# Designs tried in a protein design chat: VH-VL binders against o94827r584to684. Part 1

All scores and structures are predictions.

Target 1, 101 residues: o94827r584to684
Amino acid sequence: QLLLEGSLRMKEGKDSKMDVYCFLFTDLLLVTKAVKKAERTRVIRPPLLVDKIVCRELRDPGSFLLIYLNEFHSAVGAYTFQASGQALCRGWVDTIYNAQN
Below, numbering starts at 1 at the first letter of every chain, in headers, positions and changes, except where a header shows other numbers; antibody chains aren't numbered by Kabat.
F, E and O stand for the ipSAE by ESMFold2-Fast, ESMFold2 and OpenDDE, each averaged over both directions (binder to target, target to binder). V2 = 0.75 x the mean of E and O + 0.25 x the DockQ between their complexes.
[cut] marks letters that were taken out.

## First folded at step 1 (VH-VL; framework fv_cixutumumab)

Design c1
Fold by ESMFold2-Fast, scan of step 1:
Structure c1 (fold): chain C 101 residues (1-101), chain A 118 residues (1-118), chain B 108 residues (1-108)
Amino acid sequence: as target 1 above (101 residues)
Amino acid sequence: EVQLVQSGAEVKKPGSSVKVSCKASGGTFSSYAISWVRQAPGQGLEWMGGIIPIFGTANYAQKFQGRVTITADKSTSTAYMELSSLRSEDTAVYYCAREGDYYGMDVWGKGTTVTVSS
Amino acid sequence: SSELTQDPAVSVALGQTVRITCQGDSLRSYYATWYQQKPGQAPILVIYGENNRPSGIPDRFSGSSSGNTASLTITGAQAEDEADYYCNSRDSSGNHVVFGGGTKLTVL
């Protein structure tokens, strides 16, 4: 089931930020490339399984960290997402936590 | 640019309910939290609860749990606050406010006066 | 049952600097926001995210924080600054908003 969707800015590795449109389902998170005309493009990252995600709100207001773990609990991906304000950021983090529990 | 327009003043009997509306215009409604804050005569500001329309989830201050219901209608860009089992100490001005960056409430309605008397 | 504490009143002479403080453990994790309220009016946001001013707020208003204390400073107070000032923040869980009790500023 789709829990929420929306525009975020994503950083992966080397300070490179990009506009993305994300879909959070009960079992996975899909990251797609955002288009200003609201047209969704192809998925730009492999699906992130909710039970493999470690999510943490960051001290930078409106931002959260998402770490993806393998079967051995080792980090294999790290993404920083920025929302349009602290309330929306908290909503993303809370919804991910609810999906995990 | 964004404006919040609240419904008019209400006079209610003890034990009744009141439902106040807050209509947003001139900006994005769904991506911002709408909070409800009240102020009794001569008293300070008191947060009652809020809703993020895009998530549909409301949360409430513990003092108001079970008495307050906050909802949002995205099709009309309107948030609602319903307070039940009214008592005289609920006499107050009720504000809606948009929660913007860093949890700052950057846009406020003008307030709705609710008077509870017999 | 406010988690944020403000002094109820403070005075400042015209043209002088005043500091209004807000104290609470949640301020270690979340920034304080500051609001100005004049009688019969809705509050106006003055400072958010520690030290950001909304458009239209004079540069004499500034914010700072250290540990569990946040401060609103008005440099060169003017008569029009006479008002009630409220801080707010999130509670320790981040799920609820809490307001301080308010500080009445008198400009002498």
Scores: ipSAE 0.007, ipTM 0.592, lowest interface PAE 11.4, mean pLDDT 82

Design c10
Fold by ESMFold2-Fast, scan of step 1:
Structure c10 (fold): chain C 101 residues (1-101), chain A 122 residues (1-122), chain B 108 residues (1-108)
Amino acid sequence: as target 1 above (101 residues)
Amino acid sequence: EVQLVQSGAEVKKPGSSVKVSCKASGGTFSSYAISWVRQAPGQGLEWMGGIIPIFGTANYAQKFQGRVTITADKSTSTAYMELSSLRSEDTAVYYCARDYEGSLFDYYMDVWGKGTTVTVSS
Amino acid sequence: SSELTQDPAVSVALGQTVRITCQGDSLRSYYATWYQQKPGQAPILVIYGENNRPSGIPDRFSGSSSGNTASLTITGAQAEDEADYYCNSRDSSGNHVVFGGGTKLTVL
């Protein structure tokens, strides 16, 4: 089921931040970006399985780190997300944590 | 590199059902949309529907709603398309196709099976 | 359905440029994707998301769109480009995929 959705800004590695719209389900996180020509949403990353996510709130207000693990528990992706406020950031981290437990 | 292997040709009677399989080898199965597209002899391509295995739900073209069921078995990397209440106009080649890498919901059909011929005759 | 319309046939001389068109109101909102199909074979994706080429597709293939019309352009047509070309896109609801009727390209 869908647990949380909303706009975030995402940074991957040394790339610049991009506007994304994320959907958190009980089993996966979906990262999307609006298609300019269409109102429909474009998925820009394969689904991130909740069981493979390591999530940590960052000291920067409104930001959290998401590390994605492969089947060998090695990090294969790292993303920094910025929410529109500290409360929303905490909401994302807490909801991801609840989905994992 | 991903290959899609489809089940063999079928000859069916009107009113029966047919279930075609599409087995993916190599690459990631669960994360990409798999579409089913048919082509009647001498006719154009027609999208029937698709499934994203990781979500477990399928999306069907309105024309086939109620007659088509698309499923996926992640453990065997196999997608299925079952068409019921067969009529002579269902005689066609049925293709499965996997979405382009980096796309999950756009149905950019990059990797295609060779097709399964289904003939409906009395 | 007839939501996307293609001319049934078009011809081009070897080495010349040809434009194959696809028309439909949904193209105002959604990009067209293009497929090449040769007799007895499964289709091949040649352009997706308006103007992106998969690996292995020659750069003579390009896509464009304006208003309710999408176009596949083949610059410097080769004999092996002779085939049926299909566009597809979303239907007006955005929830389903629809194909155009196909255009048979003859290379003279």
Scores: ipSAE 0.006, ipTM 0.597, lowest interface PAE 13.2, mean pLDDT 83

Design c11
Fold by ESMFold2-Fast, scan of step 1:
Structure c11 (fold): chain C 101 residues (1-101), chain A 122 residues (1-122), chain B 108 residues (1-108)
Amino acid sequence: as target 1 above (101 residues)
Amino acid sequence: EVQLVQSGAEVKKPGSSVKVSCKASGGTFSSYAISWVRQAPGQGLEWMGGIIPIFGTANYAQKFQGRVTITADKSTSTAYMELSSLRSEDTAVYYCARAGDEYWSGYYMDVWGKGTTVTVSS
Amino acid sequence: SSELTQDPAVSVALGQTVRITCQGDSLRSYYATWYQQKPGQAPILVIYGENNRPSGIPDRFSGSSSGNTASLTITGAQAEDEADYYCNSRDSSGNHVVFGGGTKLTVL
């Protein structure tokens, strides 16, 4: 079931931020980007299983870190997300933690 | 604010094992990574591995794979590092450290325990 | 061999500026973190995320990076800055943490 959705800015490594639209379900997180003429949203990263996510609020207000683990518990992806405000950032982190428990 | 309190110094014989504890107080234990870093006398810092307690799984540096086991007990907010098949070259100060949220800096370590001296001798 | 290399020693005159460097290919992808260690003490975090300074660290400490090199700069070195300085980051695989060999700073 869908728990939370919204616009975020996503950063991978030292690269520039990109605008994304994320859907958080009870079991997975989808990272998407709008495609204007396709009338659909494109999934731009493989689905991230909630039980393999490590999520941490960062010192930079309104930002959180998401690390993805493989089946061997090695980090295979890391993303920094920026919300439009600190309250939204806290909402994302709290909802992910609640989905894990 | 979190503090990390480590167990006391150990003297061990070659071939034995040692288990060092690291108890967190104040702040969040389960959701932050705990790393183990050692330093032999007069030598530099060496990362051994780490654990994220909420997931219960550990990641180890290649050099220590097969000899080190890192665990966490969430009920006591305590992380453990057990090193087996001890050699004289394992004589070192062993630190636990809480990894901060900056993945791109190799999980910068913002809170450190005071260190546990482990001496391996006959 | 080391994934991150530091010069073993550097000296600076009191009140002058010194730059300590850390080099490695992984620094093209990951920021370096800097620690200060004095004899008999645990390391202290000095700089993280390129140029962020933890509360309590004097503003004379700063960080920078370019290509495969990261630098820790101390502007107006003080006697109390005499210590070993370590950089760390991710290894080239991104799966492990690695430290540089350390640089002993002497304040003359």
Scores: ipSAE 0.006, ipTM 0.588, lowest interface PAE 13.6, mean pLDDT 82

Design c14
Fold by ESMFold2-Fast, scan of step 1:
Structure c14 (fold): chain C 101 residues (1-101), chain A 118 residues (1-118), chain B 108 residues (1-108)
Amino acid sequence: as target 1 above (101 residues)
Amino acid sequence: EVQLVQSGAEVKKPGSSVKVSCKASGGTFSSYAISWVRQAPGQGLEWMGGIIPIFGTANYAQKFQGRVTITADKSTSTAYMELSSLRSEDTAVYYCARTGDEYWFDPWGKGTTVTVSS
Amino acid sequence: SSELTQDPAVSVALGQTVRITCQGDSLRSYYATWYQQKPGQAPILVIYGENNRPSGIPDRFSGSSSGNTASLTITGAQAEDEADYYCNSYDSSGDHVVFGGGTKLTVL
């Protein structure tokens, strides 16, 4: 089931920030990219399983860190997301934690 | 609210290992992380590592990599910290603590004194 | 070397304001958390998530941050505030927890 969706800005490691549209389901998070002159979006990263996610709010207003883990207890991805406001950021973090239960 | 109960004091010989337990009650064990922090006599706090039981992932401070193992048993709501190749400088009070999302620690166990001597 | 630095000691007169600081580059990205420890006791959480107090912590304790520095402020220091104070946060990677070296507060 779909729990939350919305626009975020994503930074991956040292790469530049990009506009994304995310869909959080009970079992996974999909990151998609808006396409100019189209109403569709494309999935731009492999699905992130919610049971492999570690999520932390950051001091930058409305931002949170998402670390993705592999089966060997190692981080294999790190993403910083920025929401349009602090309340939306907290909503994303809380909904991710709730999906993990 | 979570309460943490630690195992009793240990006296160990150099070169041996010690395994300290931390039993959690209240709340859902799998939904929070447990960290281990030690303090040598008269010294400061030192983070050793933590475990997130829901992911099965343990993470260790660089200083303790290869010598510390942190595990969790969900069926007994108990986290463990095993430290090997003990030396006299490992004499310390070892605390377990519930780890919040921003790595704030609350509550703390009462601590387990480990003494390493011949 | 630790990623977070604190001065080893500070003194304050009874009823006066004291500021204990914690410095490190990770504090630009992550909140600092503060603990009080009295002799023979486990640490207790006094401030988390920038400026939140757990139940039972007096209003005179507050937290703030600016750039790479986090501060714990005690306004109107009381004799019972004499203790060691530790900050902690993530290291720059976000994967490890680091503590400051601790600051011994003496209330004169």
Scores: ipSAE 0.006, ipTM 0.559, lowest interface PAE 15.0, mean pLDDT 81

Design c15
Fold by ESMFold2-Fast, scan of step 1:
Structure c15 (fold): chain C 101 residues (1-101), chain A 118 residues (1-118), chain B 108 residues (1-108)
Amino acid sequence: as target 1 above (101 residues)
Amino acid sequence: EVQLVQSGAEVKKPGSSVKVSCKASGGTFSSYAISWVRQAPGQGLEWMGGIIPIFGTANYAQKFQGRVTITADKSTSTAYMELSSLRSEDTAVYYCARDEYSGWFDPWGKGTTVTVSS
Amino acid sequence: SSELTQDPAVSVALGQTVRITCQGDSLRSYYATWYQQKPGQAPILVIYGENNRPSGIPDRFSGSSSGNTASLTITGAQAEDEADYYCNSRDSSGNHVVFGGGTKLTVL
């Protein structure tokens, strides 16, 4: 089931930040990006399984880190997400923790 | 701005071990991977393995599995690569590099020369 | 096989365009990353994620990918571009990094 959705800014490595719309379900996280012309979202990363995510809030207010593991428990992706505020960031991190337990 | 500072050159005998250090300054140490890449004289680049300090586990190339140990000390922002049972063909420059999880390495340390001779 | 293949050497005349290629089955799934290495120096990142340049890399460097082949193009080669160029990518499992054998570029 859907647990949380909303707009975030995502950064992967040294790439510039991009506006994304994320859907967190009990078993997976979908990262989507609005199509410029059509105003529709497209999934821009393969679904991230909740049990393969390492998540932690960062010291910078409103930001959290998400590390993704493959089936062999090797890190294959790392993303920094920025929420519109510290409370929303805490909400994302807490909801991910709750989905994992 | 992140810089990686490596330990100095080593001369080792066959059968011994060597441990090379890589200290990160500036930026976020724990959140990025550190990879180790070696280059024998006149040869190409060869990936040995990497570690994500926050994750605490290392990933190794199959060729080095069993001889290489990669570790990190978050309190000193330092990654280590230890290579055991040294052979003459292990003579190389050993680089550490920051990996942003996509396999693209930036920045690189200046390299540590390891010479294995009897 | 997950190995990446590069030609060992290529030459280009000053001011002309050169293309360095990297081939391997994993490139159907993963983009190549390109590095420049000058004698006695550590490699530097010149292209990542198919065609992105880090800050400080001249715009004459570009990348492209098609099928199992990735290419680094230098448009209007300069004398300082003389170096070894390496590609890397993930192996077929996605878990390990593999490098191509390197291409020595001579600017005539």
Scores: ipSAE 0.007, ipTM 0.579, lowest interface PAE 13.8, mean pLDDT 82

Design c17
Fold by ESMFold2-Fast, scan of step 1:
Structure c17 (fold): chain C 101 residues (1-101), chain A 120 residues (1-120), chain B 108 residues (1-108)
Amino acid sequence: as target 1 above (101 residues)
Amino acid sequence: EVQLVQSGAEVKKPGSSVKVSCKASGGTFSSYAISWVRQAPGQGLEWMGGIIPIFGTANYAQKFQGRVTITADKSTSTAYMELSSLRSEDTAVYYCARGKYWDSYYMDVWGKGTTVTVSS
Amino acid sequence: SSELTQDPAVSVALGQTVRITCQGDSLRSYYATWYQQKPGQAPILVIYGENNRPSGIPDRFSGSSSGNTASLTITGAQAEDEADYYCNSRDSSGNHVVFGGGTKLTVL
């Protein structure tokens, strides 16, 4: 089931921020290239299983941290997402928490 | 099939408040925004604001900030729009519409509208 | 002084093609959505996400966009297409919805 989708800006490691379009399902999160005029949507990261995600709101309003764990609970990915506003950011974090329970 | 059922027409005096309801039937209430859009006689569509029930936070157009309050009751799948300090220029048809806020905010299901007349 | 600009009126002959336009800087970032409204009725969604049609909307309706301009095209206009057409999109902040002023289409 699809729970939430929308545009975010993503930062990974030391790379520059990029526009992405994310789809949150009950069991996984898909990160795709941002849907923009004349652009095709493409999945740009392996699917992130909801039960392997650690999510935390950041001090910057409208941003949250997402850490991805392997089967040994070791961090194998870290992403910072920026939503267009505080309400959307809280919505993403809350919906991820709800999907995990 | 998703339907939005709005409350009936209202006639109000200047300075009073009006509260219009919008009940969703069929489909998912929490995953979409409910927007309120008004249309004065012979005029265009004007977005007033919306609420995303899953977030609980309403968002308002600048023009209506301080006069409009949009709320939602997830248990009854009902959204509400209350407009205070009514003036004659608030005479309009008020629509609720289901908004897909994640994709340019398009509104795919509309209520039939509630006529609000402000008259002395 | 609306953020999205539409011409107030346009006419088309029966069976001919008409293009209705919507202009605004936010259209560089967000797709326009198009609604049809007939007298005494609520609007109905005609085109979303640039060129997607909801179920039940005839294939003579299509959308396109370039730069700050979005267009609704009706190929082979029918009498029943006579209506007001509104575009909408997000504002530049992405936080609010804005409508164009509407275009009255007359089918001659």
Scores: ipSAE 0.007, ipTM 0.601, lowest interface PAE 12.9, mean pLDDT 84

Design c2
Fold by ESMFold2-Fast, scan of step 1:
Parts: sequence; C-alpha cells; structure tokens
Structure c2 (fold): chain C 101 residues (1-101), chain A 118 residues (1-118), chain B 108 residues (1-108)
Amino acid sequence: as target 1 above (101 residues)
Amino acid sequence: EVQLVQSGAEVKKPGSSVKVSCKASGGTFSSYAISWVRQAPGQGLEWMGGIIPIFGTANYAQKFQGRVTITADKSTSTAYMELSSLRSEDTAVYYCARDLEYSYMDVWGKGTTVTVSS
Amino acid sequence: SSELTQDPAVSVALGQTVRITCQGDSLRSYYATWYQQKPGQAPILVIYGENNRPSGIPDRFSGSSSGNTASLTITGAQAEDEADYYCNSRDSSGNHVVFGGGTKLTVL
C-alpha cells in the first residue's frame, strides 16, 4: 500500500543535491527522478526495504537522514533528504516510523 | 545486466487462450514496468499493456481491454500475459520488455511466436 | 491507432544525414522514445528522453523534440542502419503507451 509520496531533495555523500520524487509503501521506499515532465519518473535506486531503513531527523530544519542496512545489518548507504518545510519533514519521518511497525 | 527469457512458441485454435511467460534475471525486477508488445507478420509494433510488479496493478491498451490479463509473480521474477478468445488476427510475435517509464523499453525478450489456426 | 504518425518509408545515401519524424499531440507533454528493428530480431532502444543514447548506440544517432513533433536524426548513415524505426510515447491521457506505424529506412 502507498502511504506517502512527494518531492524531496536528496544528497548522497559528497554529491550535489538532486531533485527526487519518492513513493513510500508499507514495505519499501522508491526513489525516483523526474525526466523533465512531471508525469514521467525513473527509479534511480534499488527499492529500499522499510525494515532496513534507519531514519534520523537532522538539525537542519526540514532535513532527515536515511541509513540503509544490508542483509547483515551493516550500513551500506546514507542519504540526506530535504523537504520543503519542517512539517513535511516530520510527516516523512513519522510515516517511515509507522511503516516499520 | 537484465535478461528477459520468454516461453516457447504456441499453436492455438480460435476461441482458446494463450499464456506467455517472461522471466527476468539479473538486475531489478519489481520497480520497473514489464510491457507486452506484439507484432503481426509484416506489421508494426503494438502495445498491449504492462504491469509494475511492486504496484500489482496492470494497465491495458483500449483495444485489448477485457481480453488480456497481465500478472506478475515477484517471488519468481516472472511476468505473464494471457490473451483470451483468440482469433486468426492474433497470430503474432509477442514480446515482453522492461519499461522504465511506460514507453521507455530498454531490455527486450526475444519474442514468443503465437499462431492461431484451425 | 494513429495517435503517433510516421512516414512509412525514407531513403538516405551512404554517409548522408536523414531525419525520421514522429508526430502527435501527446508529444507536447511526453518525450518520444526510438527503437531500431532489423528483420527477425527484437527491437533495440536507440534514443530515449529526448536525446539520450544507451551504451552501445553510435553517436551518429540523436533525437530532438519541438511542439508535437519528435525527430530521430542519423548523421553519416551507414549500411548497418538500414532497418525499421519506431517511435513510441504515452497517449494523450498519459495512461497508455502508443507506437508510431514505423519508418522503413533504406540506405542507398
């Protein structure tokens, strides 16, 4: 089931921030990138299983950190997401926590 | 690198149904659409429909609505296309293709020939 | 259907430039994708997202889009480019995929 979707800015390591469109389902998160037309998006990361995600709200208002764990529970990816405001950021963090129930 | 392996050729009688399989190996299966495209002898490409396995819902071209069913089994990374009420004009090569955005098909199966004759 | 229109045939002399066009109202909203098909083979992707080439596609292939028209250009056509070329895109509703009728390219 789809729980939440929306535009975010994503940063991975030292790379520049990238505009993404994310879909959060009960069991996974899809990160997509628009192909210039809003109705067309391309999945740019393998699906991120919600049970393998560690989510942390950051000091920068409206930003959160997402750490992805492999099958051995070791960190293999870290992404910083920025929402357009603090309320939307809290919505993302809360919905991810709820999906992990 | 993703490969799509399709089931073998079929010969069917008018009025019957055919079910073609498409198994993905390598790369990601669940998050991209699998589209079904057919081509009658000497004719052009015709989109029948597609499915994004993670969503579980299929989308069909108007012409085939009510006669085609597309499904996916995530556990075996296999998509299926079933076409019912076969007519001689359904004789065609049926392709499955990985479709990154519903019109952007980067990996194609080799095709399954379906012949409808009495 | 005929939502995307292509000319059925076009010819080009070896080493010259040819432009294959695809026309339809949905192209104002959605990019065209281009495929090459040779006899007895499955189609291969040659251009997507206006002007992107997959790995392995020669740089003589390029795409462009303006208004309701998308074009595939082959600069310096080679004998091996002789094939059928299909465009596809979404229909006007955005819910379905539609293919053009295909253009047979003959290299003289």
Scores: ipSAE 0.006, ipTM 0.580, lowest interface PAE 14.3, mean pLDDT 83

Design c3
Fold by ESMFold2-Fast, scan of step 1:
Structure c3 (fold): chain C 101 residues (1-101), chain A 119 residues (1-119), chain B 108 residues (1-108)
Amino acid sequence: as target 1 above (101 residues)
Amino acid sequence: EVQLVQSGAEVKKPGSSVKVSCKASGGTFSSYAISWVRQAPGQGLEWMGGIIPIFGTANYAQKFQGRVTITADKSTSTAYMELSSLRSEDTAVYYCARGYEDSYYMDVWGKGTTVTVSS
Amino acid sequence: SSELTQDPAVSVALGQTVRITCQGDSLRSYYATWYQQKPGQAPILVIYGENNRPSGIPDRFSGSSSGNTASLTITGAQAEDEADYYCNSRDSSGNHVVFGGGTKLTVL
């Protein structure tokens, strides 16, 4: 089931922020980038399993951290997402927490 | 379904320390934050701090900074809250709850541990 | 001395609607979460993320937010809704969790 979708800005490591369109399902988070000015986009990261995500709000308003873990609980990916506002950021974090239940 | 099971009631002398445990079962432990919230008799809820076990990093409310230590043992899926220099004002029920330490959302709560500081 | 302010008590007649409010400047930036606590029991999450209900929470419970005020509304109050209700949110720095003082709801 699709729980939430929308535009975010994603930062990975020291790279500049990039515009992405994310789809949160009950079991997966998909990160995509627009190929055209259309709704259909290209998946730019392997699907992130909800049960392997550590999601936490950041002190920077409207931003949250997403850490992806392997089977040994070691971080194999770290992403910072920025929403257009604090309410939307809280929506993303809350929905991810809900999906992990 | 995750459950949080807390250690039993404690009676302590002023000036001593107490260490309360919170064991998670039936779900993922290490990636969720565990918060500690206390409630003195007839009073409201008060957040003390929290820990995200996978990072080992704890965050404390300013009022408790220096007196509270929150730790976690991932191998036993257990979080601990140790409060030192106990005073009669520390008499309360201490709850552990699953959520994020600087977030507003706590969805699973332990049943509470009563700590009584004898005067 | 609370960053989030709640009225200490409110009453509602059986079957009527009641609104419990939580007020603080941090609510301009962060949603309130609501908890129900009955005597001798741990709190239960009732509303999160402004107006989301966990599974098992009756649909008579709803949340709303405007400016520095968050509200919990119970439509058609039942006797079993008699309890203390607490709001919480992040403090103004965003670094810590803070609770309101709690509101005791009496169902008449």
Scores: ipSAE 0.006, ipTM 0.561, lowest interface PAE 15.3, mean pLDDT 81

Design c4
Fold by ESMFold2-Fast, scan of step 1:
Structure c4 (fold): chain C 101 residues (1-101), chain A 119 residues (1-119), chain B 108 residues (1-108)
Amino acid sequence: as target 1 above (101 residues)
Amino acid sequence: EVQLVQSGAEVKKPGSSVKVSCKASGGTFSSYAISWVRQAPGQGLEWMGGIIPIFGTANYAQKFQGRVTITADKSTSTAYMELSSLRSEDTAVYYCARDTWDEYYMDVWGKGTTVTVSS
Amino acid sequence: SSELTQDPAVSVALGQTVRITCQGDSLRSYYATWYQQKPGQAPILVIYGENNRPSGIPDRFSGSSSGNTASLTITGAQAEDEADYYCNSRDSSGNHVVFGGGTKLTVL
């Protein structure tokens, strides 16, 4: 089931931050981006399995890091997300931890 | 001021193992990763691996897979690097460095631990 | 084998500008970070995130990147800039850190 959704800003590698809309389900996280011309949502990353995600709040109170692990528990992706505030950021991290139970 | 304090120099026999420690002081240990980088005499820097202490997960360079083990003890803010099956080619200075893995840089470095492998 | 390539040595006259380069396919996706190392000392961070300087690094140091190449520029080189310079970045998979071979800078 859907646990949390909302707008975040995502950074990967040296690319500029991009506006994304994320959907967190009990078993996976979907990262999407609105296509301005049609205002339709497009999934821009393969689904991230909740059991393969590791999260940490960053020094910036509104930001958190998400590391994606492969079957050998090695990091294969790292994304920084920025929420609109500290409480929302904590909400994302806490909900992800809860979903992993 | 944040510092990384490394254990002292080691002289080891070929085939043995060495375990180097790196104690973080003056900072938040869990908010950073710790990377291990070595440098053989007159040679360049070589990344061996790193650990994110709050996750307990370590990542290793392919060259060192199977020989290196990186661990962390959050209660003492200490990271460890153990290298097994030592050869003369493992003679090097071994550095630990605080890794801002979210921003891709190492901002604080230990002074280095010299490991000499000889018979 | 090195995934990031640096020339082993470069010279610059006092007060002149020098450019040190780092090349590798992963630099298309990830910024290079630059470190300075003097004999007998641990490396120090001089540039990260393409062109950011830590507190205490002189403004004569700057970074840039284009395609698969990253550059460290020292404008108006000083005697104390004589050192080895290393770049690092992520490998092509993004999951490992790799260093360039280092460039020895001599200030004449």
Scores: ipSAE 0.000, ipTM 0.585, lowest interface PAE 14.5, mean pLDDT 82

Design c5
Fold by ESMFold2-Fast, scan of step 1:
Structure c5 (fold): chain C 101 residues (1-101), chain A 120 residues (1-120), chain B 108 residues (1-108)
Amino acid sequence: as target 1 above (101 residues)
Amino acid sequence: EVQLVQSGAEVKKPGSSVKVSCKASGGTFSSYAISWVRQAPGQGLEWMGGIIPIFGTANYAQKFQGRVTITADKSTSTAYMELSSLRSEDTAVYYCARSEYGDLYYMDVWGKGTTVTVSS
Amino acid sequence: SSELTQDPAVSVALGQTVRITCQGDSLRSYYATWYQQKPGQAPILVIYGENNRPSGIPDRFSGSSSGNTASLTITGAQAEDEADYYCNSRDSSGNHVVFGGGTKLTVL
């Protein structure tokens, strides 16, 4: 079931920030990017299972960190997301926590 | 302000174990990761491992795997590093340092260090 | 290997510019972080995320990166800048922390 969706800016490593559209379901998070000429979205990362996500607000206002864990509880992916404001950022973090029960 | 307060100096015999503590004061314990970094006299900095308290697992540098254990007690906001089977080569200053979860290499707050001397 | 390499020593005259370098393949993917350490003291964070300064660090300190090399530049070196400088970053897997061997800066 879809819990939350919206526009965020995503950064991974040294890459430039990119505009993404995220869909948070009860069991997974999908990160998509608009394909302007086709007017469609495409999934740009493998689906992220909610029970393997560690999520935290960062000192940079309106930003949160998402760490993806493998089966051994080791980090295998780290993404920084920027929301348009602190309230939206907290909303994303809280909704992810709620999805994790 | 956030600060890390480490336990006092230790003098240990070869073959024993030492457990150093690092207490976080003035900030949220769950908002960061803790790394342990040592420095032998006149030598460089060496990362031993780190822990992210919220999921309770630690990662260790290969050199220390099997004789270092890093733990955290959220109720006291204290991280621990225990090193076993001590040798004279383990004589060093041991630092704890804080970083945000996404930037484990970005250590913004350091403890003052704990001197561990291993001698017979 | 993803180990970070630094020259062991460098010298600069008062008021002149010095560049301290850190080299490793992981620096193609991750920024270096720089620390200053004076005798008997814990390291102090000087530069993070390529070229950000924590509060209290003078603007004469700057960072840059190109390919597999990161650099710390001190423009107009002062006597109090005499110290050991360490870089660190992630290893090639991105999951562990590695330090460079350190560079001793002497201000003449």
Scores: ipSAE 0.006, ipTM 0.594, lowest interface PAE 13.5, mean pLDDT 82

